# VH-VL binders against q9m8y4: the designs that were tried, part 20

Target 1, 142 residues: q9m8y4
Amino acid sequence: MATKSTGGTEKTKSIEVKKKLINVLIVDDDPLNRRLHEMIIKTIGGISQTAKNGEEAVILHRDGEASFDLILMDKEMPERDGVSTTKKLREMKVTSMIVGVTSVADQEEERKAFMEAGLNHCLEKPLTKAKIFPLISHLFDA
Below, E stands for the ipSAE of ESMFold2; O stands for the ipSAE of OpenDDE; V2 stands for 0.75 times the mean of E and O plus 0.25 times the DockQ between their complexes.

## First folded at step 11 (VH-VL; framework fv_nivolumab)

Design v5 (at its last look DockQ between E and O 0.44; V2 from the best seeds 0.73)
Fold by OpenDDE, look of step 11:
Structure v5 (fold): chain C 142 residues (1-142), chain A 123 residues (1-123), chain B 107 residues (1-107)
Amino acid sequence: as target 1 above (142 residues)
Amino acid sequence: QVQLVESGGGVVQPGRSLRLDCKASGFTFSSYGMHWVRQAPGKGLEWVAVISRKGDNKYYADSVEGRFTISRDNSKNTLFLQMNSLRAEDTAVYYCARDRYYGSGSYLYFDYWGQGTLVTVSS
Amino acid sequence: EIVLTQSPATLSLSPGERATLSCRASESVDSYLAWYQQKPGQAPRLLIYDASNRATGIPARFSGSGSGTDFTLTISSLEPEDFAVYYCQQYDELPFTFGQGTKVEIK
């Protein structure tokens, strides 16, 4: 009586971690910067929406329709700058990761003030896939 | 009328440096991103670099990264390309080109071009 | 980088004939494709942007079509001034890249 050992091939359900597309808001007054950042976000598998200033960013959140995992925030914008915008978003209890995008020419004191406004991180232009990728990985581990 | 005029081209030895200038007129220079595009003799077009309207954001082709610097002086309506550590393969006509600006968006195609300036890198 | 391949390399035609130029991308570029004309000793001139939109001042005989990876520039009836080199360019991804060009020459 040969006991057929039914080797149960445990189908390792490869949990296809559905790579959750990150939703990114790009806030910059320069249309070229917005487009360049959009391209970078696309290369990392994200989707993006853009705002041309801090006021538009605030309005997007007021209307309750917008939920972003990541906000790329320019520092110098007309109507509402990045520092004021960041503060306002935090006052509104926005929990998105806000990454300040600053110029190399920006002073350390200015960067510090921007961070104190409620940024999670601050990156220098130019934004690159290499700079953003580590931040995105943290969003998935959280 | 939109006009872009490149200057600064010439013959240089490998390893040397050269600066190109592009003078803009006929439009609000500070409102537009600008590009450098080059064309080797008898060859196609190669994008070199882009700079934002404020000059705070810059990207380069891998072939020139670390050697070339794009910059601008908006008060002088002038775009610059500092080229260091020049190589024979950098031999080309260098064009400055305006990034298309359309109200709500910028498109990374080139609506106006200068006539170009020739850079020859030879021993 | 995204590679753009143009075909044919050379197109020999007579005035009045229809010219059809192809540009194929190695990856999808959506509609972020432009076409340029370059005459000998001159700078490139923008013809088409966003795959199908004619630039200002471009004659109606020029038209662009396509999306994703396959694009076409059509010149419905060649004029003597249309004999030149034509380049496609993508602006969907950095670095921005050009095709190798198609030369339209007189037969």
Scores: ipSAE 0.879, ipTM 0.923, lowest interface PAE 0.6, mean pLDDT 93
Fold by ESMFold2, look of step 11:
Structure v5 (fold): chain C 142 residues (1-142), chain A 123 residues (1-123), chain B 107 residues (1-107)
Amino acid sequence: as target 1 above (142 residues)
Amino acid sequence: QVQLVESGGGVVQPGRSLRLDCKASGFTFSSYGMHWVRQAPGKGLEWVAVISRKGDNKYYADSVEGRFTISRDNSKNTLFLQMNSLRAEDTAVYYCARDRYYGSGSYLYFDYWGQGTLVTVSS
Amino acid sequence: EIVLTQSPATLSLSPGERATLSCRASESVDSYLAWYQQKPGQAPRLLIYDASNRATGIPARFSGSGSGTDFTLTISSLEPEDFAVYYCQQYDELPFTFGQGTKVEIK
């Protein structure tokens, strides 16, 4: 759970009522992908934080303060790849929903191995609202 | 000296296909996202497509999705646009454009542009 | 999609005059707004990014301001080479969109 006030959005005149927003970690080594995925997540009512590789994602969870409803996990990353990162996060008892976001070039066996690392779901790039919202819509139930 | 050079434009009939190339030089091509932007004669600019630096992520304008494919070959410093099922409204000068990578800040604006190549779709 | 509306469509001025170009977005784009200059037969050139930051090599007479939905490009004293078409572009959401342009022409 979290309700946070972050810069970047304009104030509104309406009565301030805290709504449930989802906290999302976007893990991808391409800063362009991180920005594009942030745009998509904003559209569905998410607040994003980014990690540039799997090692950074692991470090964020070691603080005990970083807790996410959803993690978008790229597979191919230089410091720690998505498979290794997902396994490590599950070993650390992270219960977040983890959705893998893979290249269309992946073979079905590679996708199965990624799922077995501890993903809840796996989808192919590009990330779109249409692809992801049906998988995560229950996170907004409250 | 950053340079982007488009080629492959020409006159084609509706329903046909055409491939555009954009040859890059003067920078590390594989470190940058790339875009196609088009401009119909006498009209404004329209964003067409983006591709991530390693080519694994691609997005398209609704007007071209399903018909156009953006791709890249980083070993040849070349960006491509495969245009299928061409329509009269696809007539435009097509520019390749470099996404900003340099330093901190926002992405998705275009710091360098090619000179453009004209595609005319006419019966 | 976010529609950018530029005004005026044409701005007729003399060298040395101040030009003020407006770009209004149909929804907030925060500060994710760039400005480009395009001369006839040439590709666009980046002038301003993130609403107010001057791109490398752009003369100080160009400045950008605004946030949210209302943005302005100002040319403090027009030079002969500044007579061109100017476009704004938002990059807050897909699809990325441009305004329809403002032509700055000699009076």
Scores: ipSAE 0.761, ipTM 0.879, lowest interface PAE 1.1, mean pLDDT 89
ESMFold2 (binder alone), look of step 11: mean pLDDT 93; pTM 0.950

Design v6 (at its last look DockQ between E and O 0.50; V2 from the best seeds 0.75)
Fold by OpenDDE, look of step 11:
Structure v6 (fold): chain C 142 residues (1-142), chain A 123 residues (1-123), chain B 107 residues (1-107)
Amino acid sequence: as target 1 above (142 residues)
Amino acid sequence: QVQLVESGGGVVQPGRSLRLDCKASGFTFSSYGMHWVRQAPGKGLEWVAVISRKGDNKYYADSVKGRFTISRDNSKNTLFLQMNSLRAEDTAVYYCARDRYYGSGSYLYFDYWGQGTLVTVSS
Amino acid sequence: EIVLTQSPATLSLSPGERATLSCRASQSVDSYLAWYQQKPGQAPRLLIYDASNRATGIPARFSGSGSGTDFTLTISSLEPEDFAVYYCQQYDYLPFTFGQGTKVEIK
């Protein structure tokens, strides 16, 4: 009586970790900067929406239609700057990771003020895949 | 009429530095991103660098990264390319080009070009 | 980087003939493709942007088509002034890249 050892092929369910597409809001008054940042986000496999200033960013959140994992926030914008915008978004209980994008590394006081407004991180221009990738990885691990 | 005029080209030895200027006229220079594009003799076009309208954001081709610096003076309507540690492979006509601006967005193609300035790197 | 391959390398035609130039991308660039014309000793001139839009002042005989990886520039009837080198350029990814060019020459 030959005991057929039914080798149960454990189907290793390769949990295809559906690479959750990161949803990014880009806030910058410079159209070229917005487009360049869009390209970078696309390179990392994300999707992006853009706002021309802080007021547009606030409006997007007021209408309740937009949820972003990451917000790239420029500091100097007309109508509503990055610091004011960041504060307002936090007042609105927006929980998105907000990353300030600054131009000058040597303005430590301005950077500090921007961070105190409620930024999670601050990056210096130019934005690169290498700079953003670690931050995105943290979003997925959380 | 939109005009871009490059200057500063010449013959230099390897390892030397050179600065190129591009003077803009006929449009609001501070409203546009600007690019440098080069063309080696008898070869195709190669993008070199881009700078935002305020000069706060810059990107470079890997071939020039760490050696070249793009900058601008909006008060003088002038774009610059500082080239350090020049190599024979940097020999080219260098063009300044305007990034297309269309109200709601900027497109990373080049709607106006200068006539170019020749840089020759030779021993 | 995105590699753009243009074909043919050289196109020999007579005035009045139709010219068809191809540009193939190594990966999709959506519609973020431009075409330029360059004559000897001159700077490039923008012809087409966003794959199919003619730039200001460009004659109707020039047309662009395509999306994704395959793009075409068509000159419906060649004029003597159209004999030049043509380049495609993508602006969907950094670094911005050009094709190697197609030379349209008189037969």
Scores: ipSAE 0.890, ipTM 0.931, lowest interface PAE 0.6, mean pLDDT 93
Fold by ESMFold2, look of step 11:
Structure v6 (fold): chain C 142 residues (1-142), chain A 123 residues (1-123), chain B 107 residues (1-107)
Amino acid sequence: as target 1 above (142 residues)
Amino acid sequence: QVQLVESGGGVVQPGRSLRLDCKASGFTFSSYGMHWVRQAPGKGLEWVAVISRKGDNKYYADSVKGRFTISRDNSKNTLFLQMNSLRAEDTAVYYCARDRYYGSGSYLYFDYWGQGTLVTVSS
Amino acid sequence: EIVLTQSPATLSLSPGERATLSCRASQSVDSYLAWYQQKPGQAPRLLIYDASNRATGIPARFSGSGSGTDFTLTISSLEPEDFAVYYCQQYDYLPFTFGQGTKVEIK
């Protein structure tokens, strides 16, 4: 993980803002959800990449040397679901913080199984700054 | 072709509830995110809410959060807006709008709109 | 919340003239900006998405430009059916917001 000075000339900001950025992977099979979650992550100073399913998320870690501070993991996905994906990433020794982002309809047993797969936290959709920031605020230490 | 038809508008007293329906046809409803957008008489447009294609993700404007609930029944090609604790400020034409949804394409703008249904909240 | 400020509020022009409508965002919305046309008693109609792409079936006289905070809708030669209210909408931040509208009216 790296901390960087960020500065620039922005017409709606008269003062350069420097803060630590975090790299976030958003894994969700709904491209609308991926875009909405990118939007939230941008609000808290994250830079995001997306994966459309669990298999794509695994491939990113295997082949591309990708490294993320945070992974937002949807549970229900085709190809490879979030539970299987999380287990696989932990088997591959991925140490990123993984936060599950699930449907409010999920039963407690399903949430517990997801946590046991290797999540650090699990929250219910919708993703909001209020829900996620307390879980990850320490990632912005520098 | 693509059609969106809102219904359920009417005159209601403050503090009461109303449900709006939006019946969709001419496209695969379950493949699209859907929105509600409203327009007070003589005023501009205000986004109200969005729901993902499966209904698992929902966001609301602050002005309606906690009072309105967006939902959908994909088996009936219908979008809903449950409006509770209505206020005079909720008086508007309510539009059902389709989010453009192509695989990895751009989203969150509205390519098709219904004709709207008027909700009047009056003491 | 991103405020979109449209100018002018009213643009009085004759058919055949060029209309230039401005939309300014309170902070950068990159290119996530759409334009809509609305006639009285009708729903809005999408004209432009992603700042500069014409929606399907929109005549070539409509064009959009800009990025970041400053956006323009241009109607190169006004037709009688173009006298309407025009709204911009950003979709880079929640909540999604619209400008207050520019009314293009016949002089």
Scores: ipSAE 0.780, ipTM 0.889, lowest interface PAE 1.0, mean pLDDT 89
ESMFold2 (binder alone), look of step 11: mean pLDDT 93; pTM 0.947

## First folded at step 12 (VH-VL; framework fv_nivolumab)

Design w2 (at its last look DockQ between E and O 0.66; V2 from the best seeds 0.80)
Fold by OpenDDE, look of step 12:
Structure w2 (fold): chain C 142 residues (1-142), chain A 123 residues (1-123), chain B 107 residues (1-107)
Amino acid sequence: as target 1 above (142 residues)
Amino acid sequence: QVQLVESGGGVVQPGRSLRLDCKASGFTFSSYGMHWVRQAPGKGLEWVAVISRKGDNKYYADSVKGRFTISRDNSKNTLFLQMNSLRAEDTAVYYCARDRYYGEGTYLYFDYWGQGTLVTVSS
Amino acid sequence: EIVLTQSPATLSLSPGERATLSCRASQSVSRYLAWYQQKPGQAPRLLIYDASNRATGIPARFSGSGSGTDFTLTISSLEPEDFAVYYCQQYDELPFTFGQGTKVEIK
């Protein structure tokens, strides 16, 4: 009587680590820049919302509905610039990673002032997947 | 009426440089992103580069990256394409094209085109 | 990059006939697709944007449809001036890419 050992193939459920979709706010007064940044965020598997200036960014957070992992903040915007907006968001206890997006033409002193406003990082235009990806990886490791 | 006029095309040897100009009229040039698109003789269309309205943001096709520079002078309503280290494969009609602007939104398609300028790279 | 494949390569038709052109994307481009017409020796002309919206001044006989990966340009009744090359273009991802074109020629 040969006992057929039914080797139960334990289906190793590969826990597909659901890559947590990063939620990104793009703040830029240039519609083209907003769209380009949306495309980049999409390519990294993120979702994005846009604001055309710092005031809109502040309003989004004031209404209590907005929670972003990452904020891409342009420096020069009408109504409320990036420096002022960053300060305001920090005053509001926003804990999002705020990345300043600056022009190559910006002076070092201006970038420093932007960082001192409460940025986590500062990147130069153009934004690329290669520039953003390390920052996102840091968000997941934290 | 919206008008885009390219100039600066010609015949050049491989490795040489050439600058193209695109003069815009009939609209507020500084309010629009601008593109370069090229077409090799008897071939399809290839996007080359884009520049933001302020000129602070630029992207390039991989085929021209590191060799071509897109720029603009809004005071002169002029778009530029500096082409360095030209190759035979760069032979094409080069078009400047306006990025579509709709309200506060923009879409990365081209609503107006120039007539193009021919660049021929040959030994 | 996103590859756009147009079909057929050539479409031979008579005036008054219906033309149907296809553009297939290698991945979803949502509705971020435009169609252009190009006549010999001329610059491209925008026909359709956002897959189905006619550009200003484009005749009603031109229509676009589709989403995701499959798109269609339809000319309901060909006019003599419609014999040209047609290109699709995606603007969902950098680099922006064009299809290889469909030539609509007179039979």
Scores: ipSAE 0.877, ipTM 0.924, lowest interface PAE 0.6, mean pLDDT 93
Fold by ESMFold2, look of step 12:
Structure w2 (fold): chain C 142 residues (1-142), chain A 123 residues (1-123), chain B 107 residues (1-107)
Amino acid sequence: as target 1 above (142 residues)
Amino acid sequence: QVQLVESGGGVVQPGRSLRLDCKASGFTFSSYGMHWVRQAPGKGLEWVAVISRKGDNKYYADSVKGRFTISRDNSKNTLFLQMNSLRAEDTAVYYCARDRYYGEGTYLYFDYWGQGTLVTVSS
Amino acid sequence: EIVLTQSPATLSLSPGERATLSCRASQSVSRYLAWYQQKPGQAPRLLIYDASNRATGIPARFSGSGSGTDFTLTISSLEPEDFAVYYCQQYDELPFTFGQGTKVEIK
């Protein structure tokens, strides 16, 4: 596919069509999980950054640069768990979509507390395209 | 020294079940992700499944999804593969394989392998 | 699913010769490629990870190179214990896949 341009613009031999991308923060204390979740996010058109714990996630937002469209939040983490992290991010006025990604072993009351901390949704591991894409498809809207 | 010992292989008919065990020693088992990898007789290697170090995250090859379950008991240093609805094409030597140590770096390649256990599914 | 194609299928060489083994991926796997050695009746052994890093205890005669879709394992001077089957494996996306193997055999 060739393109033509008019005066005042640079000519190109072809246009690379950029796919719509979303910025995703993956918060999980297991580096294997972070890598596996990065793979899944890549398949749906996401560009990911990672945080190895809740405190790193908070630090990334401290300078008022909440630039993520989506945050994937593990619950069980040392130092600052997902519940505490989510509460703190909402106190800091972070408006990103936050999706909890938790163990299937969690009890209903634990999942409810996590939702009340400020999640938009809560999913059970494993993270898959089939589970996540229906929840976030609106983030790709023009 | 690091050791992975598979057991539970044998000859079974199609449609039956087997459970494979992999006993680990010589390292902190709970600090490693674990995999099953299989090799049909005279053939190459096929990745089967992965489990995270805490056992809360699991992924499977499409060829076994819904039939096989990977699990672990960190208190007993043991990895498991429950194999249901076995088919002739599941005939293989099954290896447990260790992902790298939990820490900085890359993952999802296999730095230590057991010696394998043979599963034969035959009419 | 990413297909890894290894060539040649069989490499017949003498001790002391240089072996060059190729692995091609059906799409880019970046640097997420490992090489394994397997001798008859034995489990595979990790040789190379991340395309070019030797695993602990692997002799310097083994080296890996490449990125993207084209990867090479080189054995600079074959020793008797190096006659085996070699597999590449990608871990850039699920499912993790292996090449079909290259057999390095004594001429």
Scores: ipSAE 0.806, ipTM 0.903, lowest interface PAE 0.8, mean pLDDT 89
ESMFold2 (binder alone), look of step 12: mean pLDDT 94; pTM 0.953

Design w3 (at its last look DockQ between E and O 0.59; V2 from the best seeds 0.78)
Fold by OpenDDE, look of step 12:
Order: sequence, then C-alpha cells, then structure tokens
Structure w3 (fold): chain C 142 residues (1-142), chain A 123 residues (1-123), chain B 107 residues (1-107)
Amino acid sequence: as target 1 above (142 residues)
Amino acid sequence: QVQLVESGGGVVQPGRSLRLDCKASGFTFSSYGMHWVRQAPGKGLEWVAVISRKGDNKYYADSVKGRFTISRDNSKNTLFLQMNSLRAEDTAVYYCARDRYYGEGTYLYFDYWGQGTLVTVSS
Amino acid sequence: EIVLTQSPATLSLSPGERATLSCRASQRVSSYLAWYQQKPGQAPRLLIYDASNRATGIPARFSGSGSGTDFTLTISSLEPEDFAVYYCQQYDYLPFTFGQGTKVEIK
C-alpha cells in the first residue's frame, strides 16, 4: 500500500505589493522645469499633471477633480507665486504633501516664508530621484 | 536667423580646467533651455548638460557630474561650460544646442546646434 | 539610462533607393524620440521629433514612425545629399541618450 505523499505545492502567494501609484502635481512657470520634473516623477513610478502657475493649481483643486498625493511647488511664478498658492491651497483644505522647489540662490528668509505658507518640505533645484524618494516613502508609511 | 557659436576649445593637459562659451543670436535667448552635447572623434553623440531658461535648474550626465558646471548669462546671450579636472575621455567636439520651445511646451530635443568647439585633453 | 540601439550600423545604398533605419530603446520611451542627420565636419541637424513629426525645412522624403521601443526613420528615395550618419535620441528619461548612429553610404 504505497502512501502517495501528495506534496502540496504551497503556492507562495507573492504578495505583489501593489506599489501605490503616486499622483503628483507639478507647478512651475518654466516649461522645461515642468518637463524635467515629469521625467523624474516618471522614473519613480509616479504619474503627474502640470500647472504653469499657482492660479492653475488652485483652479484644478476648485473644480474638485484634482486629488494629488504630492505637489511640487515652484516659488517664483507669474500671476500667483508659490507662497500665495500654498496658502490658498491650505485654505481650501488641500491635504496633499506640498514640497516647495527653490533655487540655490533663494535667501534663507524667503525659504522660511515659503515653509510658513504651509509647505511640508522644501527642496532645492535640481530635483532628483534621491531627493524625492524619501518623501514618497514617508507618504506610504503614513 | 538662429545662430549658436561655440568658443574656448583647445588643447589642455589632464587635470586642467577649461571654459567654453556659446554665444547665441537670432532668438530670445532667455526664453530657452540650453544644452551641451559632445562628440568624441569618430564617435557618436553624448548629452552633457542642460540648464533652464533662468539658470536655476541644471542637470548633468554622470560622466561629467561634479567636474563640469553649466551656466548662462542671459544679459549677454551666452551659455557657459566650466570644465574642471579634465580627462582624456573628455576629448570631443562640444556643441551647444537649443532646447525646443513650442508655445507653452518644451521638449528636450535639440532644434538648433552650434558648429562646435574642439577640446583635446592630452598629456 | 535608456540605451538606444540603431541598426544597421552601415547601410549601403544607391541614389533613388529607399532607406530604412531602425532605433530600438531598452525601455519604452513613448513617442519622445528624435532623429538627427550629421554630415562629416558638420553639426547634427534635427530631422524628426516626437517620433513622426518632421522638423521645419526637412524634405518630405524623410519620415519617422514608431512608438514605445521601436522606431524607424525612412528615406523614401535617397538623394546624394542624404548620405550621412543618422542618430536617434530619446528625451523621455534623464540622461538624454543617443543611438550609436547608422551610416548611410553610397554603394
């Protein structure tokens, strides 16, 4: 009586950690910067939309269509600058992580003012995968 | 007519520094991103660096990162490439190239090129 | 980085013949691909952008096609001035990269 040992191949369900696709808004008046930032976000597996100034960013949120995990906010923009835009978005109860993107040439006082407007973080140009990745990780851990 | 004119090339020893200039004319220089692209003798094209229209954003190829600095003076319509710690592998014709601008959009391809300037790094 | 592989390395043809050049990307680059022509001792010239758009002043005999990873530059009927080196370039990812080039030479 040969006991056929049915070796149950435990299908190790590889929990494909569904890498949550991060949704990013890029706000910058320079088309080149917008494109470069898009490329960086793409590299980290995110999707992005762009706004050319703070007013467009506000409009996107006003219309109720926009929900972003991360907003990359340039400081100097026409019509509505980054500081004003950040304040407005916070007034609108936008809960997205807002990261100010500043120039190395920006003064410390200016950066401080930008942070006080409601930024979660402030990064200096150029944006890199290395700079953004820790912030994204924080979003997933929260 | 759009014109880009590179200068500053020459023969230098390894470890030395060299600065390249690119003078732009025939368009609003401050409205465009600018690039450096190089070509080693008898070889293909290699992107080197990009700078935003305001000069506040810069990216580099890994091969030159930490050694080269791209900059610009919009008041003089001039693009610069400061090259430090030069290596034999840096020997190339260096081209300045304009980033394509279309309306409110830009694409990171090069619609106009200079004639290039030769940099030779040799002992 | 994205590696662009061009084929063939050399294409030997006669005037009037059709030239087909291939550029393959190591990863998908959408339609963010450009083609350049370079003649000896000259700077590259933009031919095609966004995979299929002909640059200003480029003759109709030049056409680009493809998306994702596979791209093609076609010269419908070679003119004597078309014998040159052709490069593809992607601009979907940093760093921007070029193919190694295809030389179109006269048979």
Scores: ipSAE 0.881, ipTM 0.928, lowest interface PAE 0.6, mean pLDDT 93
Fold by ESMFold2, look of step 12:
Structure w3 (fold): chain C 142 residues (1-142), chain A 123 residues (1-123), chain B 107 residues (1-107)
Amino acid sequence: as target 1 above (142 residues)
Amino acid sequence: QVQLVESGGGVVQPGRSLRLDCKASGFTFSSYGMHWVRQAPGKGLEWVAVISRKGDNKYYADSVKGRFTISRDNSKNTLFLQMNSLRAEDTAVYYCARDRYYGEGTYLYFDYWGQGTLVTVSS
Amino acid sequence: EIVLTQSPATLSLSPGERATLSCRASQRVSSYLAWYQQKPGQAPRLLIYDASNRATGIPARFSGSGSGTDFTLTISSLEPEDFAVYYCQQYDYLPFTFGQGTKVEIK
């Protein structure tokens, strides 16, 4: 039926509503990978920022007020790798969903270490809508 | 002098396989993303696949997914396309294409192309 | 997928004339659009990237413009070597797609 009526005009605290688009940080040392992943994220309704290594990702969280719903974390990076970066972000109380995206996820012990660093999930490249959307669909609930 | 030289094209029956090679010289091959792009006789261009500099990330056109595999050997400056379960619609000249120079900026356009190698799939 | 429609299909002109080639996208794209020239029997050659930037070694008579859904390649004064097929390519969405080409031929 038609939209339910609320109880008229009643003073209610405003509720911060998440944007329909999700904010995503893409952390990968290959600029081609960053661009390809941006395209995938755009397809699922995300707005992307990028970091070229783990140290840049850490700096963004120290220096900026930007908030990310999702962080896509590559494992093998110069300066600061994905494992170290994920540990550091969790130490900094970052609560974003972090999904590892790596070519070596099939190595069981390395995948376990990456997960234990604080990932929510770990995926093998290539990043695709089919792989990521089931893991993040709850971010669109509002 | 940048050079990309494709080889391995030929005439094959449907359902057969071919492997294409692209030998690179005159630039640091391991610093570039690489693509395959094809052109059916008398037709336009169709992107086929991309591979990242280190080979850790690969994407394919829907028309070739599950049948074609892009790969590279950076120690030999060679890009490959393994084409399995070939179909008549795969008949085309196949070009090896270099993604733009490594650096900041936009990617996924092709700043240098090989001469192409013809693949003909017919019964 | 994004369909790029090029027009006209064939552009018959003489040397010295101005050529204007259109590329229209089925949905809006950022400035991630390139133009290529392909001469008979040869591989494509990059002319323009990011809608308006000339690639290295491309003569000033080639220029690109446009945004959103409408993009244009202009050749200000045709030279004999410019008679070829021209393709646009978008790289804002996967899969990357090309227009079907505009043939610029001698009248």
Scores: ipSAE 0.810, ipTM 0.900, lowest interface PAE 0.8, mean pLDDT 88
ESMFold2 (binder alone), look of step 12: mean pLDDT 93; pTM 0.952

